Miniprotein binders against q56419. Designs and how they scored, part 250

Target 1, 326 residues: q56419
Amino acid sequence: MEGRTLEEVQEEVFKRHGVLVPKKELEDLAKALEEAGLLLTEKVEARLKEEEEKLKRERPMRLAGLSYPEGEREARAFLEAFRASYPGEGEEARVLLMPHLEPSRVPEVYGAALAALEKTPPPERIYLVGVAHRPLKEKAAALPVPFQTPFGPALPDLPALQALDALLPFELFNTPLAFREEHSLELPLFFLKGRFPEARVLPLLVARRSPELGEALKVVLRDFPGLLVLAVDLSHVGPRFGDTPLTRTLAEEARRRDLGFLERLAEGEPEAALAFLGANPTRIDGVEVVASLLPLLRERKGKVLAHRLDLEAPTLSAVGAGTLVL
Short names: E, the ipSAE of ESMFold2; O, the ipSAE of OpenDDE; V2, 0.75 times the mean of E and O plus 0.25 times the DockQ between their complexes.

## First folded at step 16 (miniprotein)

Design xl3 (at its last look DockQ between E and O 0.01; V2 from the best seeds 0.00; counts 0 for: pae O 10.5 > 1.5, pTM O .692 < .8, placed apart)
Fold by ESMFold2, look of step 16:
Structure xl3 (fold): chain B 326 residues (1-326), chain A 97 residues (1-97)
Amino acid sequence: as target 1 above (326 residues)
Amino acid sequence: SEELEEEAKELEEELEQAIEEAEELAEQVEEHEEAGRVDEAIEAYYKLAKELARISELARRAAELGDEELAEELFRRAWEEAIKAYDRARELLEKTK
């Protein structure tokens, strides 16, 4: 009934049935639809509250059977196949930048991350910082619950999360529903949990740059050492992102922006990396996370292990992904 | 501008509230420590650290269009106090190990 008058509906019904429906019956139908809509709204609200309560206990897998296998044995074979797609050797990471793009699109980039993890002593905990794809109530958030994986639950580091929350000017545990479908945590976590099954996790999301998060993490990492992972993608170019169709020139510019950004991070110069992007014309995804974590990235030198600008053929667009160790 | 003036007023009000809360928490940590209530002291120190971190951020925002060097000093002082409160909570927690 939205957008149509009662008379228009009545005429349409007449064409279907060869008779006009009395106005009273149409008014009764409109009232019933209004009442049903109110009940549906109440049911949706109740369902969202129930989902939120479930997320206060655990975060289940959403991408098993879609992006990675559900069974543990198949999941381990999956990890080894991705490692094999990267022919190089890794380097020990104190900080790891890796993508959250669909793994099958950038297999050697995830393979490079696995190669880095092979050289990295098992950490007691992993600070996993992703990009919020749903709004958060604050600039950043965490969900202090087990995240299910094919390798078992990734347990939260509750003492470290409590310590982090204590040093933030906002409530860290603020938007459980934003984690429900958040692939920027789930996809990297699959790889991290598979390689470090004993590590606890701090699952963090950034929606908007939060310098206070980086300052707080600098203090927390002093007392709770661990691996810092920036789970971010790079350039987003093409019509899906507001550009002209992907051309060789646009793709070359995106690649130059991605690599220039990563190289400046590898020199321990995160402010220079951000300045290099300017207005971020290729929409590098990781800028809000990097801008939040400046105190943890300064003066850390490292190496870019892999990069790919991957084509989305149906949209004539591309997304960049990279692996950086610091 | 009118937009910046409105933001400054809101942040100044929030800053005053945060300072009041921090003073109350400072009294609570003293009381809990004197009474030997370690768990309550830890929680109060963490809450105090959080309010001092909030004061630091509010001070920065409220002074963004004012004296830039003075604003940096004020937020830095509050942040240093936040770390001290946090460190005290950590000390109390480590005693149980």
Scores: ipSAE 0.634, ipTM 0.870, lowest interface PAE 1.7, mean pLDDT 88
Fold by OpenDDE base, look of step 16:
Structure xl3 (fold): chain B 326 residues (1-326), chain A 97 residues (1-97)
Amino acid sequence: as target 1 above (326 residues)
Amino acid sequence: SEELEEEAKELEEELEQAIEEAEELAEQVEEHEEAGRVDEAIEAYYKLAKELARISELARRAAELGDEELAEELFRRAWEEAIKAYDRARELLEKTK
């Protein structure tokens, strides 16, 4: 509904559906949705401005009590259960690729990430690179504020963030509202903060491939060493994403693309991984992140620890998730 | 004041009831859709939209009384049902083309 008038919604509903919603009922619904902050109205813009001002100080939890427990005790038990869901041992990570999908959908994939983190010495800082599911003003963005977690706030590494901003040809600190509800950072951060409570964080979002980001990060990592985390999902197939309902053939193609992508990354050939996907017909989520971080992924050999294609039964759609260490 | 606490409690009870009614209407939309009763699904959807408008007004009043957190939670639940109903109505209407 971003940028559409009530008349455009009414016309779209009419064009799509042949149903003319009475203008009054649309106005009442629009008013309800406006009051709910769901329509871009003056009230919603005012609320969004207030939320933007709050985001200058901290990013509150949005998924506490929904995707993970709010209480620290319960959150620790949650981490232990997820680790237990992966029967394998991890490997030391310098680069960790992990999902940002709803944790309950792919517990063993998050468990594999936790297993890798067990073998990883505590980093001074974590470069957490997520996917922007909302538009950014620039190709990438950062939010230089504390992120709330059940384990206390994840504090930003301001010196490293400032060094990164100084090397980019665009303003890094853009679009703070894109971070408000971005699960691609919140979900992996829960696991990362739980394992490394003292690590500083650089919360980064990528909307479009930025080769400049990878080159800048390669320089920053020399002076500010840390763990690089790619919080990305893999294939998105089925009706929610514009395909037919999931079939065996479609699922096999999604798995083939996911594994073929991850294996080439594990061989230290990120350009070959991107080339293997071509036009990305199964919509691997992490493509723009990987394309941005090529300088950091080249010649690094590693291992795929886990992969799952998870079915969302109500929509007959599926999302791929994986854990890779480099 | 005791009067404001009582008014807040009455609004919470009205909100809970309106959410239950909205959930029942959302189920009716789905049932009519699965049965191919397009006109009845559309009518149930309009009733749902009215109930969501009522929930919105009640939640606004609750927020004005100082329980912003409860108002936001009730709005979130009502909105999840509204989105489901809208998406379902949208799918129905795509099937009728």
Scores: ipSAE 0.005, ipTM 0.243, lowest interface PAE 10.5, mean pLDDT 84
ESMFold2 (binder alone), look of step 16: mean pLDDT 72; pTM 0.627

## First folded at step 17 (miniprotein)

Design eg1 (at its last look DockQ between E and O 0.30; V2 from the best seeds 0.00; counts 0 for: pae O 4.4 > 1.5)
Fold by ESMFold2, look of step 17:
Structure eg1 (fold): chain B 326 residues (1-326), chain A 116 residues (1-116)
Amino acid sequence: as target 1 above (326 residues)
Amino acid sequence: GDLIERLEELAEEVIRYLKEHGEEELAREIEEQIKDIIEALKSGDTESAIHILTELAETIARVLHRLGAPYELIYKVAKLLARVTLAARELGDEELFRRAWEAAIKAYDLARELLE
């Protein structure tokens, strides 16, 4: 309804100008324009309906030319440059945790993910689990359509998605518009599609922890084996995230929380990893995804390949990113 | 609530399928049990109702599999059992929770067998 369009305006203003306009002021503006006979609501609703219908058929690139190159040749060179930024060797992954933070901010962390993919047999499909940055109608959602990339479309695994939906107590295909600008899928997918051009994808978002999702995925993965990717960021600290300005002490705490979380996951102890965070004082982004996927993470041991707490100097803030193989 | 609505939707499809394939007596029995389950849910006897629903859904899945029904219909039975599993969890009934989830997996497996 109208609330969805006002929230989108609020978010767009925030993205463009860095200012969060209170919902009440947007509501007053909308009412004033409606009283003057303007068609603002009608045009916004028509555009959203058009976008929703398009998303039921395909999901276009939104970050080409911004976060990664538009052209296929440049995109392949981009991948190789990122791999080169990580001088180490990877490990085979059956589960991969990788970031969705702007790639140029953490090049060696994405490079470590590429190194892991080099050691990983090409999967038939990839379960790509991101973090919903827009509201979902349910705890989790999927969008069963091709996602465009510079390397061609990433095709959905429709049989596996149908099977997953059959084991969930809610409709899995529930919020197409939430995928329109969702970078937590698009940014990791660029790297995954570049390395596994033949793999189909299950593009999944988690808004709120769902134990049901993890239990269902455990059954579906038995019949539809593939690579599980947790596309999550780690600590978010500083004024941009509601903290005091970043200090050395806060940064050290964020790094300690990030690494302690990753290390416990690497020991196959996801419940201990969540418990280690307590109230999650550094706002690790991946908590809802990990909490949803516990059955798939238990007793899987692995290795932390990379970590960076990336400084946002203008905002006196920082975001953590890591690469973990299980 | 939502469980009742989903049960009614599935029941309509299952009963129609069974009647069309010569299982008229079972279709009538299922219709009667569903009415009893819905009444029990409305009256607050939820735990007993979803225990009976779990048993009924298992029977429906096995019969549909025996008859070679479209796998999608059996997937809908699995989904209903996933909803029962959630309801059992919300009640705090661990035994019913485990039973319902095992039933959901069994129905899912039966549907998968029909896919070849």
Scores: ipSAE 0.860, ipTM 0.946, lowest interface PAE 0.6, mean pLDDT 91
Fold by OpenDDE base, look of step 17:
Structure eg1 (fold): chain B 326 residues (1-326), chain A 116 residues (1-116)
Amino acid sequence: as target 1 above (326 residues)
Amino acid sequence: GDLIERLEELAEEVIRYLKEHGEEELAREIEEQIKDIIEALKSGDTESAIHILTELAETIARVLHRLGAPYELIYKVAKLLARVTLAARELGDEELFRRAWEAAIKAYDLARELLE
């Protein structure tokens, strides 16, 4: 009944069904619906509050048993299989760009990330920067709690998180509910925790470009050194994303943009990478993350280890994924 | 601009706290120094302003800690120092940057001690 009068509803019911419902009955129904709606709203609010309170203590696994195994033994076998899916060797990473797409869709891309991690000395901490697929109150956010994984909890680096918060013009610890179902952190974290079980983690989300985040992190990294991980996907094309069904032309354009973006990043030219995308017509997911981390990406040369544009056949859509080491 | 705004807001809170806790003379001194710092920032004497602000803010953090101020207030001082650190970095003055960073860390440490 959003914006409609009871009289308008009465008239509509009369027109549709030929029955004149007494105004009193409509009032009672409206009241009942309002009460039910209020009850539902209260219930929803109570549930959200409960979930928020839980997130003050830990972030539970949401995708265990779905995207990756819940059990540790099975999870280790899973990691090994993904590593095996990439036939190449990795390079030492100071910055790792990796996907957050469903792992089964792009196993060799995750395998490439694992290959890079094999060549990377165990970091004290991992700055894991994901994409917020839900609104944040601020441009970026962090959740300073343990993230559950099959390999045990990924523990937060509280001192480093606090240092980062201190350097930002906004409250870093905002919008905890945005982390509840955010897969952009959970999926990469599985691989990272499996490889570096002792590393502390800084789980970060970016909703909008924040130059302040990059500058702050650059300062924080001096006293709190660690591995920087950009958990981002690349192009999103097809009907799920507002395009026509995937065609050869659309796929070629997506690949061109993905590779052009990654190559410029590999050359240490993140501004050129962003400029290359322009209005980002193929909807590269990681644009806001890269735009936020420019100070950390400049002048770093690296290598693209893997790329895939994966077709989701049921929707005739495709998502790009890549692994880049810097 | 952001630094000045943060400084003004923090100054108001700190001065109020100090007055409420019997440190009226110190509050007046801090108020005068903050005015001078703001004026220096506005006039473009950023280097001198950052230097003085670093020392003042560190002192404020210590005083607040000594007085048993709330964690939140000391933490705001630490945040200010963090902003000062960024400003120093933008100036390209490594010594100012180092000093501001050290001060920020100390202020954070003081704040964290209150949570233990």
Scores: ipSAE 0.023, ipTM 0.445, lowest interface PAE 4.4, mean pLDDT 88
ESMFold2 (binder alone), look of step 17: mean pLDDT 86; pTM 0.852

Design eg2 (at its last fold request DockQ between E and O 0.87; V2 from the best seeds 0.88)
Fold by ESMFold2, fold request of step 19:
Structure eg2 (fold): chain B 326 residues (1-326), chain A 116 residues (1-116)
Amino acid sequence: as target 1 above (326 residues)
Amino acid sequence: GDLIERLEELAEEVIEYLEEHGEEELAEEIEEQIEDIIEALKSGDTESAIHILTELAETIARVLHRLGAPYELLYKVAKLLARVTEEARELGDEELFRRAWEAAIKAYDLARELLE
């Protein structure tokens, strides 16, 4: 009952129950609740500080047994099943756009990414750029620690991360807690580490578009060549995202915007891809990553390998996912 | 503000390095220029101050490279210039933006030469 004075509460209790509670009793109760809340807050803060310190050493699996198998043998079989879900052949990628939503929802889209990786020479390192689902202190962040996978730890490329930090106007190594549950890195990394077990990783998150990040990466990639991965989802439509329930018209629009976005990226025209979305009415979540990475996407032609707008039946909503090679 | 604090921190490290390596006269000259830049920033003459700062940082990078300084110190010079680049963009100064970014890349390249 926020925003009410104690007098207002007292008056309402009297009207409803015929009992006049003295102001002192209400004041005592409010104080006790505040003190209990303060103690809970102190416990939560202490736990979060402990988690933050752990994240300075490593990033453990959070989705093993939920989104992918924990055991290495089962994890390899999982990769093969996903590859089999895509009947086509991939193409070599210098840049790969792939999803980060639950793999079982879009098996052929992840399978297309695996097909592209099959055609891609093993890189020394992977620039894995995901979408921050928790706030960052800056526009972008990295976590320079091993990320655990069923295939062993994905080791950070510390020299490349240090070089990247040197070319940014902000501290790159910010907000470790934002990585704790960040599936936009963990889910794609499972597939990438499974196919490139020796590649080091630059685990990067974008919260808000950062032209500085793209310009800095252009310089760093010159000296630290590797595979650039945009780990992003596409349209988000339906009640879970603030719309009416999914209709044929809304689904057709979402699909049209997803494919139009991907196709313009495939033509090497990332500014046109962003302009095509306008106000982004279907909430493609790849926008901030693409807007950050413009210098790395311009004039780079490629191909859309797969797309699905996947229905979330319980929420009458849908999420788009795609695979693009450049 | 933030730029002043970053400049003061870098200056302390650069000046200490120069003094330890027999460049005391140069360290004094750099310190005086840094003090002038900070005063200009505090007085609100930001555009002129960061133009001079860019030129000074270019000189510092070349000196540190010539002396074989730790590459990390050159990375700090590059990072300061990246911050200057952001300031130039916010001011709408296209020429300074381009110059500051080129200077940041140059300092970075000098650091890379020391690593190799």
Scores: ipSAE 0.889, ipTM 0.958, lowest interface PAE 0.5, mean pLDDT 91
Fold by OpenDDE base, look of step 17:
Structure eg2 (fold): chain B 326 residues (1-326), chain A 116 residues (1-116)
Amino acid sequence: as target 1 above (326 residues)
Amino acid sequence: GDLIERLEELAEEVIEYLEEHGEEELAEEIEEQIEDIIEALKSGDTESAIHILTELAETIARVLHRLGAPYELLYKVAKLLARVTEEARELGDEELFRRAWEAAIKAYDLARELLE
């Protein structure tokens, strides 16, 4: 009843419908709605608890059959088609920045990532750092369970995750429900698992910049070497993100910021990349991830392999995506 | 609150381990120091407390390593020291931050040696 009295509701019903509903009936209805609401809340809470308990064992696919094929054969064909969409050759990656946007929107950007992975020796483990699109209890989190993919489960590197937790001032294993629907890990992981089926994974999410994460990872990487993957999108502009509809000027600004950010990262100047964005008016998604991983990005030179600003026509909005190798 | 809670939990485990391994005198000394640190933290003397805690935790890590303690216990010491770095950062004490971080890495490295 959003702050209205039963009397006010009675009066409104009378004014609209010419029927005087007895106060007792309204009270009974309000009670029934409250009971129904409580029941719904209890059911929702019970379901969330059940899902949280499931996440202690595995993270199931959420986007299979939607963003990528569920079947392994079809999934392999999907990978090949995406690779084919990028006409260039890749370079060996020690650090890979790749998108987590819907793959069909930016196929050549994912294709560029696959091209880089073709030139990369199979790592023992992949540090997959995504963006938390839901709140975390801490600045960053990990989920130490298998992630399901069409190519089989991506298994966690528990020893490396434990080592990382030991060097963080906060509990690394927090907010498991944030991983349930997080596409920033699931979508990149499809491509990574398809290319490196035997690699262990450290699925990490960043909600807020954590310099501690980068310093801790730098130590852990000494003992647990692997491929670092930043699963981040770039600019988010247009009405979906609080802007006016996409214009040439807005698109040019988004591209300028995306490319300026990526180029500075490619030069091994991550602090300069962050400074270049300032207040980040085009809402580059990966800012908090990059800010957390500065020790791992410094002085690493690389190459921008692909970039796209993709228009979502129904909303006249656009999202930037890029592939960078370091 | 979080630091005190972590310290209390770690202290209990460390003291128990030391007592079980014939280091009763050292356990008593550590217990007394931890109590003093907790009191200092509660009273708001954070800077002094975290300095003492850093040195104590580093010592604990060395002793645990010498005794061949479970590596997980040394990881807990490393994590405590990592938490101390956050306190040091909040105080703007760069030297304490550096010392606590170095100590955290040392505790971690000592734990790793026990796994080899």
Scores: ipSAE 0.888, ipTM 0.958, lowest interface PAE 0.4, mean pLDDT 92
ESMFold2, look of step 17: ipSAE 0.877; ipTM 0.953
ESMFold2 (binder alone), look of step 17: mean pLDDT 86; pTM 0.851
ESMFold2, fold request of step 19: ipSAE 0.886, 0.885; ipTM 0.958, 0.957
ESMFold2 (binder alone), fold request of step 19: mean pLDDT 87, 87, 87; pTM 0.864, 0.865, 0.864
OpenDDE base, fold request of step 19: ipSAE 0.873, 0.872, 0.870; ipTM 0.953, 0.952, 0.952

Design eg3 (at its last fold request DockQ between E and O 0.81; V2 from the best seeds 0.86)
Fold by OpenDDE base, look of step 17:
Structure eg3 (fold): chain B 326 residues (1-326), chain A 116 residues (1-116)
Amino acid sequence: as target 1 above (326 residues)
Amino acid sequence: GDLIERLEELAEEVIEYLEEHGEEELAEEIEEQIEDIIEALKSGDTESAIHILTELAETIARVLHRLGAPYELLYKVAKLLARVTLAARELGDEELFRRAWEAAIKAYDLARELLE
């Protein structure tokens, strides 16, 4: 009914069905639909408010039983299988770049992350920086509550989160609803919590580049040392993302950009990595995260452990994923 | 607008704390300076206002530290100074940005000392 008059609807019904519905009945129906719509809106708003209130206490699993097992025993077997999918050895990480893509699509990339974590001493805390796929009120946000996992809750580091907030020119604790369904934190956190069950977590989301975040984190990391994790995917190409179906040329360009980005990060040149992408025509999603964390990535040399451009056959689209240790 | 609101909130807490801890004269002086800063911000004299605010906030942080104030109050001072850095960047004043950022870190460090 949006934009149509009752007379136009009446005429359309008459044309289609040969029945002249009285204007009064249409008015009553429109009113009933409006009332139903209002009721639906109120119910949706009430539900959103309830969900927001729940997020003040904990962030429940949303992808358990879908992307990873809900049960702890099965979850451990899942971790072992993913580790087994990567035949190499890892390196100790101070900074870990890993994907947040559906794990089953890029098992060896997650396996490479697990291999790196095997060589990493258990951190006291993990700074987990994901990509906001929903709008945030501010450029970045944190959710200072336990995140549920099959391995138990990932507990927040409240003192470190408070310290970080004190050094930011905006409220860090904003937009809690953006965390409700954000997979960029949930999926990496499964692997991280499984490997480091005792580590506290700082769950952070970046929507837009915030140089202030990197500078603030640099100070906070002095007093609250920990593992920095960038949970980011790489190129997004094909029809789902506004391109033509994947071709060899498009795939080669996506791989070139992904690897060129990761290699420059591995050389400790994050500004060069960003500059290499230019307008980012293959839509590397981690750009805003990297741009926010420049002070923490500069002059750190590391190694690219894995890369994959994974085809989603039903949409003829592809997403890049990588694992980088610094 | 946000800076003014945060300044007013912090001012109220700082003044109250100072009055309760025998620093009434200093509280009055700070109140007058904050009022002047707010007026300057509202009138569009932003550069002068944020310069004065930076110096005042740094002084407040030192006084609060000396008095053994709750670390949370010093974090609020650091937060205010962080907001000033944003204003300085918008003005293109790199020196003011640097000064405000250094002051923010100092206020934060003073807060951390109270937790040790």
Scores: ipSAE 0.868, ipTM 0.949, lowest interface PAE 0.4, mean pLDDT 92
Fold by ESMFold2, fold request of step 19:
Structure eg3 (fold): chain B 326 residues (1-326), chain A 116 residues (1-116)
Amino acid sequence: as target 1 above (326 residues)
Amino acid sequence: GDLIERLEELAEEVIEYLEEHGEEELAEEIEEQIEDIIEALKSGDTESAIHILTELAETIARVLHRLGAPYELLYKVAKLLARVTLAARELGDEELFRRAWEAAIKAYDLARELLE
C-alpha cells in the first residue's frame, strides 16, 4: 500500500484486475502484515538483547576460520609466517601504528608490526585503539571483558579502564553491540595477543574525534604504563569508496598522502600530519583516532617500517596500510 | 541539562556519606551551595556556576580523602570535574578550562592514594 487508504487500494485492484475485494478482507490483510512485522521487530530486538548480555561477559572470536586460523597450533604458525614476510628488523615501540585491513592483503605490514613487537619489552597492558565501524552513543567507547583469541583470552585491564572512565566527560562503557563485529580490534589483537600473551588489554573504539580521550589517556598512562596501539588503515580510493576507477595518478596520490602522513607522525608532529591531509581527499582511515590522541603523539619521534597500497582489482579500488613505531 | 543531573546524583552520595560520618554541618553547607549552583545553571549564568562548582568539587575531594571515603566516590568527583572541563572549553574560557582539568586530575590522584 503506497500510503493509500483501503478504499483507494480496493478501487485500484478493481481497475487493474476486475475483481472487487471487500474492504474487510483488505483490512484483515493489512492487520496481519502489521502483526507479522511487529513480531519480526520484537524477535530482532530480543536477539540483540541476548547478544548484548553475552557481551557483558566476553567478546568471542568472529573472524576465526575466515581471517586467521581457529586452532592455537595453526594460529602460531600463521603468526610466524607473517613475521617471515617482513625480512627487516623492527625497533622498540612505545606507540605502534598498525593496520586493521584483512591480514592476507598486507602480510608484510603486519610482519613489520611483529618485528617491532620483538624489540618491545612485554608490556603489562596494551591500549588498543580502533576505529568504530558502527555508531557509538558517545565519541569513544570501551568494552571491559575478555576478548577471545586462538591464544587464549585477552583479559581486560579493569583498574586502568575504571581510571580512564573517571577522567572522561561521558560514560566510557556505552555501546557493547558496537564491539560484536568490530574487526579493527579483533584483527590487530590476534597479532598482539600472540606476541604478548600475558598483557592485559584496554579495547577502545573512536567514532568521532575526542580531545578529552587523549588528555585522559595521558594521565592514565602515567599511572598505568603500557603499549599504545593505533589500529588504523590509510587511504581508501576508487569506485568502492566513491571515486573514479583507480588510475596510476590516483594511486600515486594515495601513496603520497599515506607516506606524508606517516612521516609527519614519525617526526613527532601529529598536528602537521593532520594539516597535510587537508580535506583528506584520499580518505585516510583513522584520522579521528590520531586527532583524539594528539597529546600522546606530540614530540614522539620514530620510524615508518612498512607501507603498502593494496590493489582490489575486481573493484578497481585500493586501500593503504602502514606500520609506524614511535 | 546533563551536568545538572550528574551534579544532583553526586551530591546525593556525597551528602549521605558526610552525614553518616559526622560531618552534618559541612553536608548542609554543601547542599546549599549545590542548590545555588543548580539555580545559576538553570538561569543561564553558566560561567559563574562552573567557577563555584570547581571550587566546591575541590573542597569535596579533599574532605572525602581526609575521611577515607571509598575511592569510587572520588572517581565520581573527578568525572564531574571532567564534565566541567568540557563545559569550560565550550565557553571558550581558557583559564577555567585549565583550572577545572587540574582539579579533575587532583581528585583522580586522591582517589588513587586511597586505592594504594
Scores: ipSAE 0.897, ipTM 0.961, lowest interface PAE 0.4, mean pLDDT 92
ESMFold2, look of step 17: ipSAE 0.891; ipTM 0.957
ESMFold2 (binder alone), look of step 17: mean pLDDT 85; pTM 0.835
ESMFold2, fold request of step 19: ipSAE 0.872, 0.867; ipTM 0.951, 0.949
ESMFold2 (binder alone), fold request of step 19: mean pLDDT 86, 86, 86; pTM 0.853, 0.852, 0.854
OpenDDE base, fold request of step 19: ipSAE 0.862, 0.859, 0.860; ipTM 0.948, 0.947, 0.947

